# VH-VL binders against Active breakpoint cluster region-related protein (ABR), part 8

Target 1, 199 residues: Active breakpoint cluster region-related protein (ABR), of Bos taurus (Bovine) (a6qns3r647to845)
Amino acid sequence: VKISVVTKRERSKVPYIVRQCVEEVEKRGIEEVGIYRISGVATDIQALKAVFDANNKDILLMLSDMDINAIAGTLKLYFRELPEPLLTDRLYPAFMEGIALSDPAAKENCMMHLLRSLPDPNLITFLFLLEHLKRVAEKEPVNKMSLHNLATVFGPTLLRPSEVESKAHLTSAADIWSHDVMAQVQVLLYYLQHPPISF

## First folded at step 1 (VH-VL)

Design za3 (framework fv_izeltabart)
Fold by ESMFold2-Fast, scan of step 1:
Structure za3 (fold): chain C 199 residues (1-199), chain A 119 residues (1-119), chain B 111 residues (1-111)
Amino acid sequence: as target 1 above (199 residues)
Amino acid sequence: EVQLVESGGGLVKPGGSLRLSCAASGFTFSSYAMHWVRQAPGKGLEWVGEIIPIFGTANYNEKFKSRFTISLDNSKNTLYLQMGSLRAEDTAVYYCARGEDYYYGMDVWGQGTTVTVSS
Amino acid sequence: DIVMTQSPDSLAVSLGERATISCKASQSVDYSGDSYMNWYQQKPGQPPKLLIYAASNLESGIPARFSGSGSGTDFTLTISSLEPEDFATYYCQQSYSTPYTFGQGTKLEIK
């Protein structure tokens, strides 16, 4: 279901599943070694996602009992399974071009303009996620997750080319993956290192 | 035909309890938020609360939260309002209404059921 | 809670004339480019009937003489040419946040 539909239906600026998973990770997962890097049990992740989809009243009880890596995995799965990536397929080529700019001033101008071009639900959810990931990285000495590690985990889940663009790149899956994934990581890392303070 | 029919209203003494029912036909609750709205004689509309079956969420106007409970039975396609500790100021016509999404407003309303709280 | 204030409390108009009812929210009811403001008509002994949703969208089956406008905190319901069946009480309602709140109502009376 599109993120804009979800946030309207829930009367929230950020999807309930995103807010609840983030809050639970910050409550008891902030010092978990390898948080977001270590996979939760797949059946637990699917069960939690199903509860969020079907019955909101049981969520808080289920969240407190579940392995924190399953909750972290549920957040990752949610972004990965969005019909359109959080940063949108429409803006994907512009993000790739922007991150490749060598002039720091032009790069900042472009990257900030792209954020402001996002639909409100996508922008607000992204800013919420950025703040969360920065708090996780503040505990790097304990959890071993740097900004770069978090960008590596989340970059490809928030950014991917549309099916039309993917089809245009049919030279080699390995070559396409290595080039695109590095750029996707760099886009998220840029915003983590240069957080927008005026949104 | 899409329809909501309320029942269960009547005369009740202060401090008493009453359960209102709202039977739906022509649609299922899972795609909608279901609301209770009341109207005291000669007064305006007051939102009591809602239940959103897809999220299992019930939200209330704080005035009623401690005394009223909204529930539903999907198998019977019926919405309920359990009212406790009733007061004279709870005297009103109680409507059930559906909203497809907050964006679309409350498009279907029942005829209402009258609750009179009097000694 | 968001307080909804309608103006006027009552309005006397003649058949064929334009009627305008205002509604003011104590805070913005806009979200993601949409305004979560709805308008209802109520006749004595009947439940409310949805006329306008999301500030400016005409509900199916409602005559085109009804229109809504506004954004943020200030909203208007307009009836371009009054018909006999339009004499009723009109309510605005915000669906932006719980508790959902209604205006006090505007009674439209024949002049």
Scores: ipSAE 0.000, ipTM 0.447, lowest interface PAE 16.2, mean pLDDT 84

Design za4 (framework fv_izeltabart)
Fold by ESMFold2-Fast, scan of step 1:
Structure za4 (fold): chain C 199 residues (1-199), chain A 122 residues (1-122), chain B 111 residues (1-111)
Amino acid sequence: as target 1 above (199 residues)
Amino acid sequence: EVQLVESGGGLVKPGGSLRLSCAASGFTFSSYAMHWVRQAPGKGLEWVGEIIPIFGTANYNEKFKSRFTISLDNSKNTLYLQMGSLRAEDTAVYYCARDYYDSSGYYGMDVWGQGTTVTVSS
Amino acid sequence: DIVMTQSPDSLAVSLGERATISCKASQSVDYSGDSYMNWYQQKPGQPPKLLIYAASNLESGIPARFSGSGSGTDFTLTISSLEPEDFATYYCQQSYSTPYTFGQGTKLEIK
């Protein structure tokens, strides 16, 4: 279901699944070594996602009982399986061009403009996620997750080329995927290192 | 039949507190958002806030966020509005209303209670 | 906050004539192809009654003489042929974003 439909249905600014997974990670997972990098049990992740999809009242009880890495994995999977990536299909080429700019001022202007071009539910959810990831990285001495580590985990999850865009650039699939993944990581890392303050 | 019945209104002095109740019959809260809407004498409608039980989401008009709290007791099928630090301008009829949401995202308050009157005076 | 402005504040219309009430939002209330604008009728001493939801959808049980139209920022409620029971105050309300806001109301008086 599109994120805009979910937030509208829930009458929230950020999807319930995102808010609850983030809250639980911050409550008991902030000092977990390798949080977001260490895989949770796949069946636990699928079970929790199904409970959220069904809007079951037992969600909070299930969250409190589940392994924290499964909760972290559920958040990652949610973003990965959105029908449209959080940072959108439309803006994907612009993010790739913007991050490649050599002039720091031009890069900043472009990257900040791209955030302001996002639909409100996408922008607000992304800003919420950035603040959460910043709090996780503040505990790097304990959890061993740097800004770069978090960008590596979430970058490809939040930015994906559309089917049309992928087909348009087909010379070598291996080359395309390698370079795209690196650029996706760099886009998220940029925003983590240069947090937007005035939104 | 589907009904909402408010209670708990009355006369209260400035700075006082009051808890309003809204009892639901004929439906359960799980598929609905529940709203509090108020109307000062001779004035228009003003949204106070909402709670969406299935998601644990509560949203408020910022004018009331620090003084009012919306809560729900599913076992009693009852919605509450806890009002604190009451002022003369809080004098109004307070309505509770339900709001169905579905996959299409349409919103409208289709069932309302009769309202309960709160008068804040010294 | 989204500000809802209705016009006129009041109007007097003869029985059988058409009544139109306008509502303007300070910003667009359109989202994913739908307009999140609702219309309510309120009679003295009674709670509001939902008439129209999502700009143009007639609520179940509401007479077909009521209709809604518009998109973006400009919306209209129309009563095609005024009946005696239509004497009431009418409110528009946006459900696009919290805080949900109502127009100031339009009082409809039968001449």
Scores: ipSAE 0.000, ipTM 0.519, lowest interface PAE 12.0, mean pLDDT 86

Design za5 (from za1 with heavy chain D99S Y100P G101Y D102E; framework fv_izeltabart)
Fold by ESMFold2-Fast, scan of step 1:
Structure za5 (fold): chain C 199 residues (1-199), chain A 121 residues (1-121), chain B 111 residues (1-111)
Amino acid sequence: as target 1 above (199 residues)
Amino acid sequence: EVQLVESGGGLVKPGGSLRLSCAASGFTFSSYAMHWVRQAPGKGLEWVGEIIPIFGTANYNEKFKSRFTISLDNSKNTLYLQMGSLRAEDTAVYYCARSPYEYYYYGMDVWGQGTTVTVSS
Amino acid sequence: DIVMTQSPDSLAVSLGERATISCKASQSVDYSGDSYMNWYQQKPGQPPKLLIYAASNLESGIPARFSGSGSGTDFTLTISSLEPEDFATYYCQQSYSTPYTFGQGTKLEIK
């Protein structure tokens, strides 16, 4: 389901699953070595996501008792399986062009303008995620996760080209994404290093 | 109960056209990619194409792109495969199948029973 | 197109024995830490049934004796202890790029 539909249904600006997984990681996982890099058990991740999708009464109990890497994996999976990437398929080409700009001032202007072009639920959820990832990276001496490491993990989950824009090559989204994964990492890294304070 | 039921198969002459239907029950298409997969007698599986309602996109195996069209009718919760310019080599059982969310990560978890298309003079 | 090649084409195994089926892709089907490789079981007159998705994830309702492993271009489906209902044709399938392609199939026969 689209993020705008989820946030409308929940009467929130950030999806419940995103808020709860972030809260639990910050509570129990912020000093976990390799948080977000180390994979949780796939069956645990799928089970937890299914519980969130069903609004099961045991969500909070499961969160407190589950392996923290499975909770972190659930957050990653949620963003990966969004029908449209968090940073949108419409803006994907613009993000790729913007991050490639050589002039720092032009790059900053372009990258900040692209954030303002996101739908409100996407923008607010992205800003929420950026703050969380910055807090994780602040504990790098303990958890060994740098801003670059977190950008490597989340970049490809938040940006991917649309199937429509891939029509010229007639390849799957996954095949096309593999060509530009480094640029996807660089886009997220840019925002982590240049946080938008005017939002 | 989640089910996919195909219909519309039959005997058709070379050059003819057929429209296959796939009726879904127990779920809605909006959370899934919907696929058509065929299997010629005694042969393996061949992917025909997909439609991803959430993205508004349809993708095809190039072999079929000029002759086949995939569409859906949300009001009837039904997926369609419009087949034109049929050839003897299109003789097969045609299955519809769904993939949940990120369809390229997840496999096709629910399949219909198939409908047989025979192209013969 | 990505070509999927299974080996063997057919395999005769006794009840209770281990069966191993291999699948090779003509190019890597990995992206961002995941392998876009799925396994299906098909019995005569029936549609395929999903067993494993993303190389190693067991589909809900599938017995634990089924497991998948591998990455890149080389993948394996293992049945640890064959039961009577496991005699069927097995297909690997890549979902890395369109057109999604299946292997030619491996038929498991009772010895």
Scores: ipSAE 0.000, ipTM 0.438, lowest interface PAE 17.3, mean pLDDT 84

Design zb1 (framework fv_izeltabart)
Fold by ESMFold2-Fast, scan of step 1:
Structure zb1 (fold): chain C 199 residues (1-199), chain A 122 residues (1-122), chain B 111 residues (1-111)
Amino acid sequence: as target 1 above (199 residues)
Amino acid sequence: EVQLVESGGGLVKPGGSLRLSCAASGYTFTSYYMHWVRQAPGKGLEWVGEINPSGGSTNYNEKFKSRFTISLDNSKNTLYLQMGSLRAEDTAVYYCARDWGYYDSSGYMDVWGQGTTVTVSS
Amino acid sequence: DIVMTQSPDSLAVSLGERATISCKASQSVDYSGDSYMNWYQQKPGQPPKLLIYWASTRESGIPARFSGSGSGTDFTLTISSLEPEDFATYYCQQYYSTPYTFGQGTKLEIK
């Protein structure tokens, strides 16, 4: 279900599943070593996602009792399985081009313009996630998760080429994967290091 | 019947502390964000902050963040506002209010308590 | 912070007449096609009562004579035919962003 449909249905600015998973991680998981890097149990992640999808009141009981890495994994799975990546299929080529710019001023202008080009639900949810990830990175001495570590985890989740875009590439699948993954990490890392103040 | 009942208001000296309570009944307490809103005598409404009862996360108006703390006890269906370093300008009626949104901070309130009066005076 | 400014501060209207109250936001409170703006009614000694949400959606139990309109930065509350119980103070509120902010209030008085 598209993120804009979810936020409208829930009468919210940010999807309920995103807000609740972030809240629980900040409450119980901010000092967890390897938070977001360490995998939760797959069956727990699927069970929690199913409960959110069903709008079941048991969500409250599951959130308090579930392993924090499974809650973190649920958030990652949610973004990964969106019909369109959070930063959109349409803007993907522009993000890849923008991050590759060598002139710092041109890069900043391009990257900020691209962020402003996102649909409102995507932009607000992304800004919400950026603030959360920055708070996690502030506890790096304890949790061992740097801004780069978090960008490595979430970059490919928030930015991925569409099936059509992937088919347009002429290099081998392995070369495309390697190059694009590094760029995806750099895009998210850029926004984490240069947070948008004017939004 | 959904009801919110505030208590704990009273007279306190400048620099003092006071804890307000809000007892909720008639609905599932953990399903709705809760807000504190105040109103000084003859003045308008001012949002103090909110809490998510399912996770305990809070969000404050920056004016109050350093001096006020919102908390809750889900076993008692009760919301609290702990106020410290009180000043004369904190004199107001304090309302607790239930957010309209289900498991969400929609930011508007459909159910309000009657209010409890806090007077800060020497 | 988004500043909400109401006009007039007070309004004297006769029974059966139309009353209109204005509310201006210092910036747009629209998001994804909706206006994040409410109206409340408050009588002396009572808590505020939600009248209208999403700028124009009437809360359950609120009489049809109350209507809201507007978008972006400019909003209006209209009471089509004033009844005795409508004399109260009215507040607009934005819920586009925290801190959630209210207008200063418009006191509706009998003429």
Scores: ipSAE 0.000, ipTM 0.444, lowest interface PAE 16.4, mean pLDDT 84

Design zb2 (from zb1 with heavy chain D99E W100Y G101D Y102F Y103W D104S S105G S106Y G107Y Y108G; framework fv_izeltabart)
Fold by ESMFold2-Fast, scan of step 1:
Structure zb2 (fold): chain C 199 residues (1-199), chain A 122 residues (1-122), chain B 111 residues (1-111)
Amino acid sequence: as target 1 above (199 residues)
Amino acid sequence: EVQLVESGGGLVKPGGSLRLSCAASGYTFTSYYMHWVRQAPGKGLEWVGEINPSGGSTNYNEKFKSRFTISLDNSKNTLYLQMGSLRAEDTAVYYCAREYDFWSGYYGMDVWGQGTTVTVSS
Amino acid sequence: DIVMTQSPDSLAVSLGERATISCKASQSVDYSGDSYMNWYQQKPGQPPKLLIYWASTRESGIPARFSGSGSGTDFTLTISSLEPEDFATYYCQQYYSTPYTFGQGTKLEIK
């Protein structure tokens, strides 16, 4: 279901599944080598997501016992399966245009205006995720995950072309897909390196 | 057994103050929103306000916002309603109620106390 | 504020027969396919009891004879076969926006 529906129903600023997965990763996975890069067991990820979706009050006990890579994988899957990407279909072309700007001042102005154009639940959840990823990257000497590595993992899950554009690219060459993915990575990396202040 | 028990009701003069308590037991207090709902004699239900025990955030019916304050003590699993500048129209049974598993998004008040009666009269 | 209006104010139905209670919101209480609507039962001298949430989802322990339906501004609570313990006042409640508001109540009397 849409993130705005979830946050409204939970009367929260950030979805419960996002908050709980982030909390567990920071408790047990912050020093895990390859956190977010290494795949969790698919059946574990599906089981955990089903428990969140099914309104199961025993979720916290399940979280404490589960492999940390499965919890990290559940967070990635949640963002990937949102009916609309966190950074929205509407703003996708603008993010692609903005990140391509060569003038640093124009780029900053454009990128900051795009964040302000996001619906509040999307913006707040994105800022929450940015802070989490920065904390993960602080432990890079141990976990081997840089800001670039995290942007590579999450960029394509948070930012993807609309279904119409995706279908238009269905028969495209691999190099075209590679170019789009690189731009998606660059957008997230930009915000990780230039964190929004006073939002 | 999950229970909510209200106390603190009584007779108070117009312009007076009164504090109601709601003691919760049998569940994890910080996992549920807490509500105050009132009912005047022979009338329907009226929502007063809510509080999230996990963060302390509150929301009020604007009608009561300047005169009533909701607070809690997590160490005692207790919810409070501080009522000031009471009027005859505030005469009612005051219920506390918990909101079912807040993370699931199912917003129904599934457990209620028996209520405590507040009478505002000279 | 969203005003909830119930009809009828009172209803007399024979045991074993169907009872239908309506609730109308002054504006839509739907958001992205979900209806932010609850139904409660209140017996004299007792607190309200949650029957239905999300307009049509029956609370655990509530008999199957109770059902909720509707969307947008128009909602219905149905009791398919009235039992003696069903005499009570029924309230609809929106939780789409604060302040959360209740209907005025429908008093169900057994003929």
Scores: ipSAE 0.000, ipTM 0.466, lowest interface PAE 14.1, mean pLDDT 84

Design zb3 (framework fv_izeltabart)
Fold by ESMFold2-Fast, scan of step 1:
Structure zb3 (fold): chain C 199 residues (1-199), chain A 120 residues (1-120), chain B 111 residues (1-111)
Amino acid sequence: as target 1 above (199 residues)
Amino acid sequence: EVQLVESGGGLVKPGGSLRLSCAASGYTFTSYYMHWVRQAPGKGLEWVGEINPSGGSTNYNEKFKSRFTISLDNSKNTLYLQMGSLRAEDTAVYYCARGLEYYYYGMDVWGQGTTVTVSS
Amino acid sequence: DIVMTQSPDSLAVSLGERATISCKASQSVDYSGDSYMNWYQQKPGQPPKLLIYWASTRESGIPARFSGSGSGTDFTLTISSLEPEDFATYYCQQYYSTPYTFGQGTKLEIK
């Protein structure tokens, strides 16, 4: 279900599933070694997501009892399974061009403009996520997750490469995909290192 | 605890220039967009422009873009409005305002304003 | 530029009565289900005070008697039961596109 439909239905700024998973990770997972890198049990992640999808009012009790890596995994899965990536299909080429700019001022202007071009539910949810990830990285000495590690985990989840239609590029699909993944990581890392709008 | 204090207003002749300052305190300056908004005597509010303190990127009301420049000094937590080629129509109280905590376009903290009078 | 028009320009209301202020935008200020509309209160000699953002969300500390409603081009600020401190000028403001624009203001006066 589109993020705008979810936030409107829930009468919230950020999807309930995102808020609850983030809150629980910050409450008891912020010092977990490899948080977001270590996989939770797949059946636990699926069960938790199903309970959120069913709008079960007992979700808070379930969250307190569940493995923290399963809660972290549920957040990652939610973003990965959105019908459209959080940072949108429409803006993807512009993010790739913007991050490649060599002039720092031009890059900042472009990257900030792109955030303002996002639909509000996408922008607000992204800013919420950025603040959460910065708090996680603050505990790097304990959890071993740097800003770069978190950008590596979430970058490809929030941005998807444009589909290659040219036959000339089909023989280099692996190279194109690899280059795009590096750029996706750099886009998220840029926003983590340069505070756009505080939440 | 959170405060914005404007200064630099005064009487200036048409064609002159003036620089306004806005000193911020009580919060992380680089985390919020900053705005300049003016109000002519007995009139409504008019948005001048905005700046992101974390990078210095600006947006202006096109009406002011060629004559006014917004800048910052992050080491002093201070916002500036450099005004040039001033006209009688620029006579107003100039407010600096902080963007809303979660939405930079909602202005939740305002200074008391500084008065600029453009007159011969 | 988006033009914001308020009505009425001035409104006289008795204490405890309901006050309703309208704001019309020259084009829709909605995007993806959200309305990019703020309401401010201003008293003489004071800066504006944010009351409502996102058309209907009350700012922290704003009394429940203040409510915002509407979407698209037609918005309303309602004060359900006027208190002495509510006599002020009220402004709507769109932030859908730059330049951000304000209505001309509506002055609430004691009847």
Scores: ipSAE 0.000, ipTM 0.437, lowest interface PAE 16.5, mean pLDDT 83

Design zb4 (from zb1 with heavy chain W100S Y102S S105Y S106Y G107Y Y108G; framework fv_izeltabart)
Fold by ESMFold2-Fast, scan of step 1:
Structure zb4 (fold): chain C 199 residues (1-199), chain A 122 residues (1-122), chain B 111 residues (1-111)
Amino acid sequence: as target 1 above (199 residues)
Amino acid sequence: EVQLVESGGGLVKPGGSLRLSCAASGYTFTSYYMHWVRQAPGKGLEWVGEINPSGGSTNYNEKFKSRFTISLDNSKNTLYLQMGSLRAEDTAVYYCARDSGSYDYYYGMDVWGQGTTVTVSS
Amino acid sequence: DIVMTQSPDSLAVSLGERATISCKASQSVDYSGDSYMNWYQQKPGQPPKLLIYWASTRESGIPARFSGSGSGTDFTLTISSLEPEDFATYYCQQYYSTPYTFGQGTKLEIK
């Protein structure tokens, strides 16, 4: 369930489901208009998730034939269903404080220090995701997904404590315009625009 | 050192049952898929099935699915193959093998036991 | 099921010569730039030993004289300079989909 448990079981730096979904999106979905914004069919996403949970090896055939938006949706669902968000509950307040800093040098020092404070499986998986999202954004003229659009989609998925998630289920529309949601988007956007190349 | 040791093979009559064991040591048992592979005398290799020790999920060669069951005991680091309704053509050396993982991919069977012989005859 | 067919069934080669073994899959075993094809060596009375995975990646500890190549449905194992310990049966195996299937084997004999 936890990323650290999954990566130990798989003897992998990045969870198998993350790697396979990303590879398939880069292969077939890089020019798909609204990739990650357009919802995949819920039954397809659940079916794909079940195959990953029960039978990782049979996934290779299924990925080639499945609707690309369902594969993209499976990746988003995986991060949403983690017991703890990828960027962790512990560091959430620090990310919110760091992104609010006015001085660019202080912000950079704080934001980079926070990445180094992540557990290794979380950090490596996050860096893998950042490179993927940047590749998607390179095709913005075709797929219409900017770095900001991708940060809007993934930010709240990667940066959300349990209590905020519970509240969002009751008032999700209002949360899109909340201060916290905008800050979550800005944190992910910061790392997309300022890639941590030294890691 | 990493090793797999099979046991439980022997002579059984057609229609009989037999349980094979594979004791694993020298690594984290729950981190690797486990396989059963058999080889009839003088013939090639035939994959029987696999199991994920972490979740217990199994895949079988359809040929064996109704007669054979793969299971584990994680507390003993032991893999089992329960064989039922045995036939003369099930006579073979049965190997357990560990599936290697490397970063993002599973790639093959990197550690094998010595094998245990099953003979089905009247 | 994916059928793996090896050729030849047996091959006699002199020490120091190159040995080439072919393997054909009944359908492509490629996915996302990788070929899910393995090669194993088996000596009499011993279990198989993994030599090559992903068609061309040598397993740790395998001598450089062993190399794999190919993609899609056609694969080759090459031993560049045959040594006495290379007398064995070689099996290809697809790892693309269950059931995982092996070729019938190629027996390498020293002339």
Scores: ipSAE 0.005, ipTM 0.469, lowest interface PAE 12.9, mean pLDDT 84

Design zb5 (framework fv_izeltabart)
Fold by ESMFold2-Fast, scan of step 1:
Structure zb5 (fold): chain C 199 residues (1-199), chain A 121 residues (1-121), chain B 111 residues (1-111)
Amino acid sequence: as target 1 above (199 residues)
Amino acid sequence: EVQLVESGGGLVKPGGSLRLSCAASGYTFTSYYMHWVRQAPGKGLEWVGEINPSGGSTNYNEKFKSRFTISLDNSKNTLYLQMGSLRAEDTAVYYCARDDYSNYYYGMDVWGQGTTVTVSS
Amino acid sequence: DIVMTQSPDSLAVSLGERATISCKASQSVDYSGDSYMNWYQQKPGQPPKLLIYWASTRESGIPARFSGSGSGTDFTLTISSLEPEDFATYYCQQYYSTPYTFGQGTKLEIK
């Protein structure tokens, strides 16, 4: 279901599943070594996602008892499975072009203008996620997750071209280090290192 | 003050195409979702689709998705509905309407007067 | 798709009397304590006019005699004391999920 439909239905700027998973990770997962890097149990992640999809009243009870890595994994899966990536199909080429700019001032102008071009639900949800990931990275001495590590985990999840996704079966594990994947990581890393204060 | 004005309706043969326009005035166009809603003669309301002027994202009633396209021109504060492969059952008054998504007000609070599309041999 | 069914299809009410229109959704349109349901009024030759949103919140400028109630699958629009200008067709609409769907309409006739 598109993020705009979900936020409209929920009368919220940020999807409920995003807010609840983030809150739980910040409550009991912020000092977990390898948070977001370590995979949760797949069946736990699918079960939790199904409960959110069904809008069950017992979501909060389930969240308190579940392994934190499964909650973190549910957030990652949610963004990965959006019909359109959070940063959009339309803007993908512009993000790739912008991050490749060598002039720092031109890059900043381009990257900030791209955020302003996002639909409201996408922009507000992205800003919410950026603040969360920054808080996680502040605990790097304990959790061992740097801004770069978090960008590596989330970058390809928030930015992906349709042609690469349609040909995912042709991509080897080694291709996570390809030029396109590196650029996706660099886009998210840019915003984590240069937070948009005036949005 | 706040107005939506539709135009572009008319008589079309089956299999033909039409482009409807909706000119908005009196408010900040990019702060509201825009909708197309139709009403066949003597029948009820049927939602066609929506667009967010801020980013151009669209949602359609699947019934129309393959034949109809919603677009906009923010520089002119104008919403469009491109209709193709028209059938007799597409005969209706077509309304444009806005909702205040930015304030999470999901009622369609302002509507145009409608433009009539007649599909007939 | 969520099917919205109104009852009755039409009713006649005397001026000053109470009118009640029902709307039933084929599945719940509630999420996290809110009901994603609107009511519209349409007069002949005019576009629809928003009356109620969030099942029970009256739109600005709508007279206090109009009220909405209900939750889940069962909703009601009430006009406490019918005025001549209330002659119209009334539609319920869910915005819980796309495609947004309307009831078939209830035509209110003044006796």
Scores: ipSAE 0.000, ipTM 0.469, lowest interface PAE 15.2, mean pLDDT 85

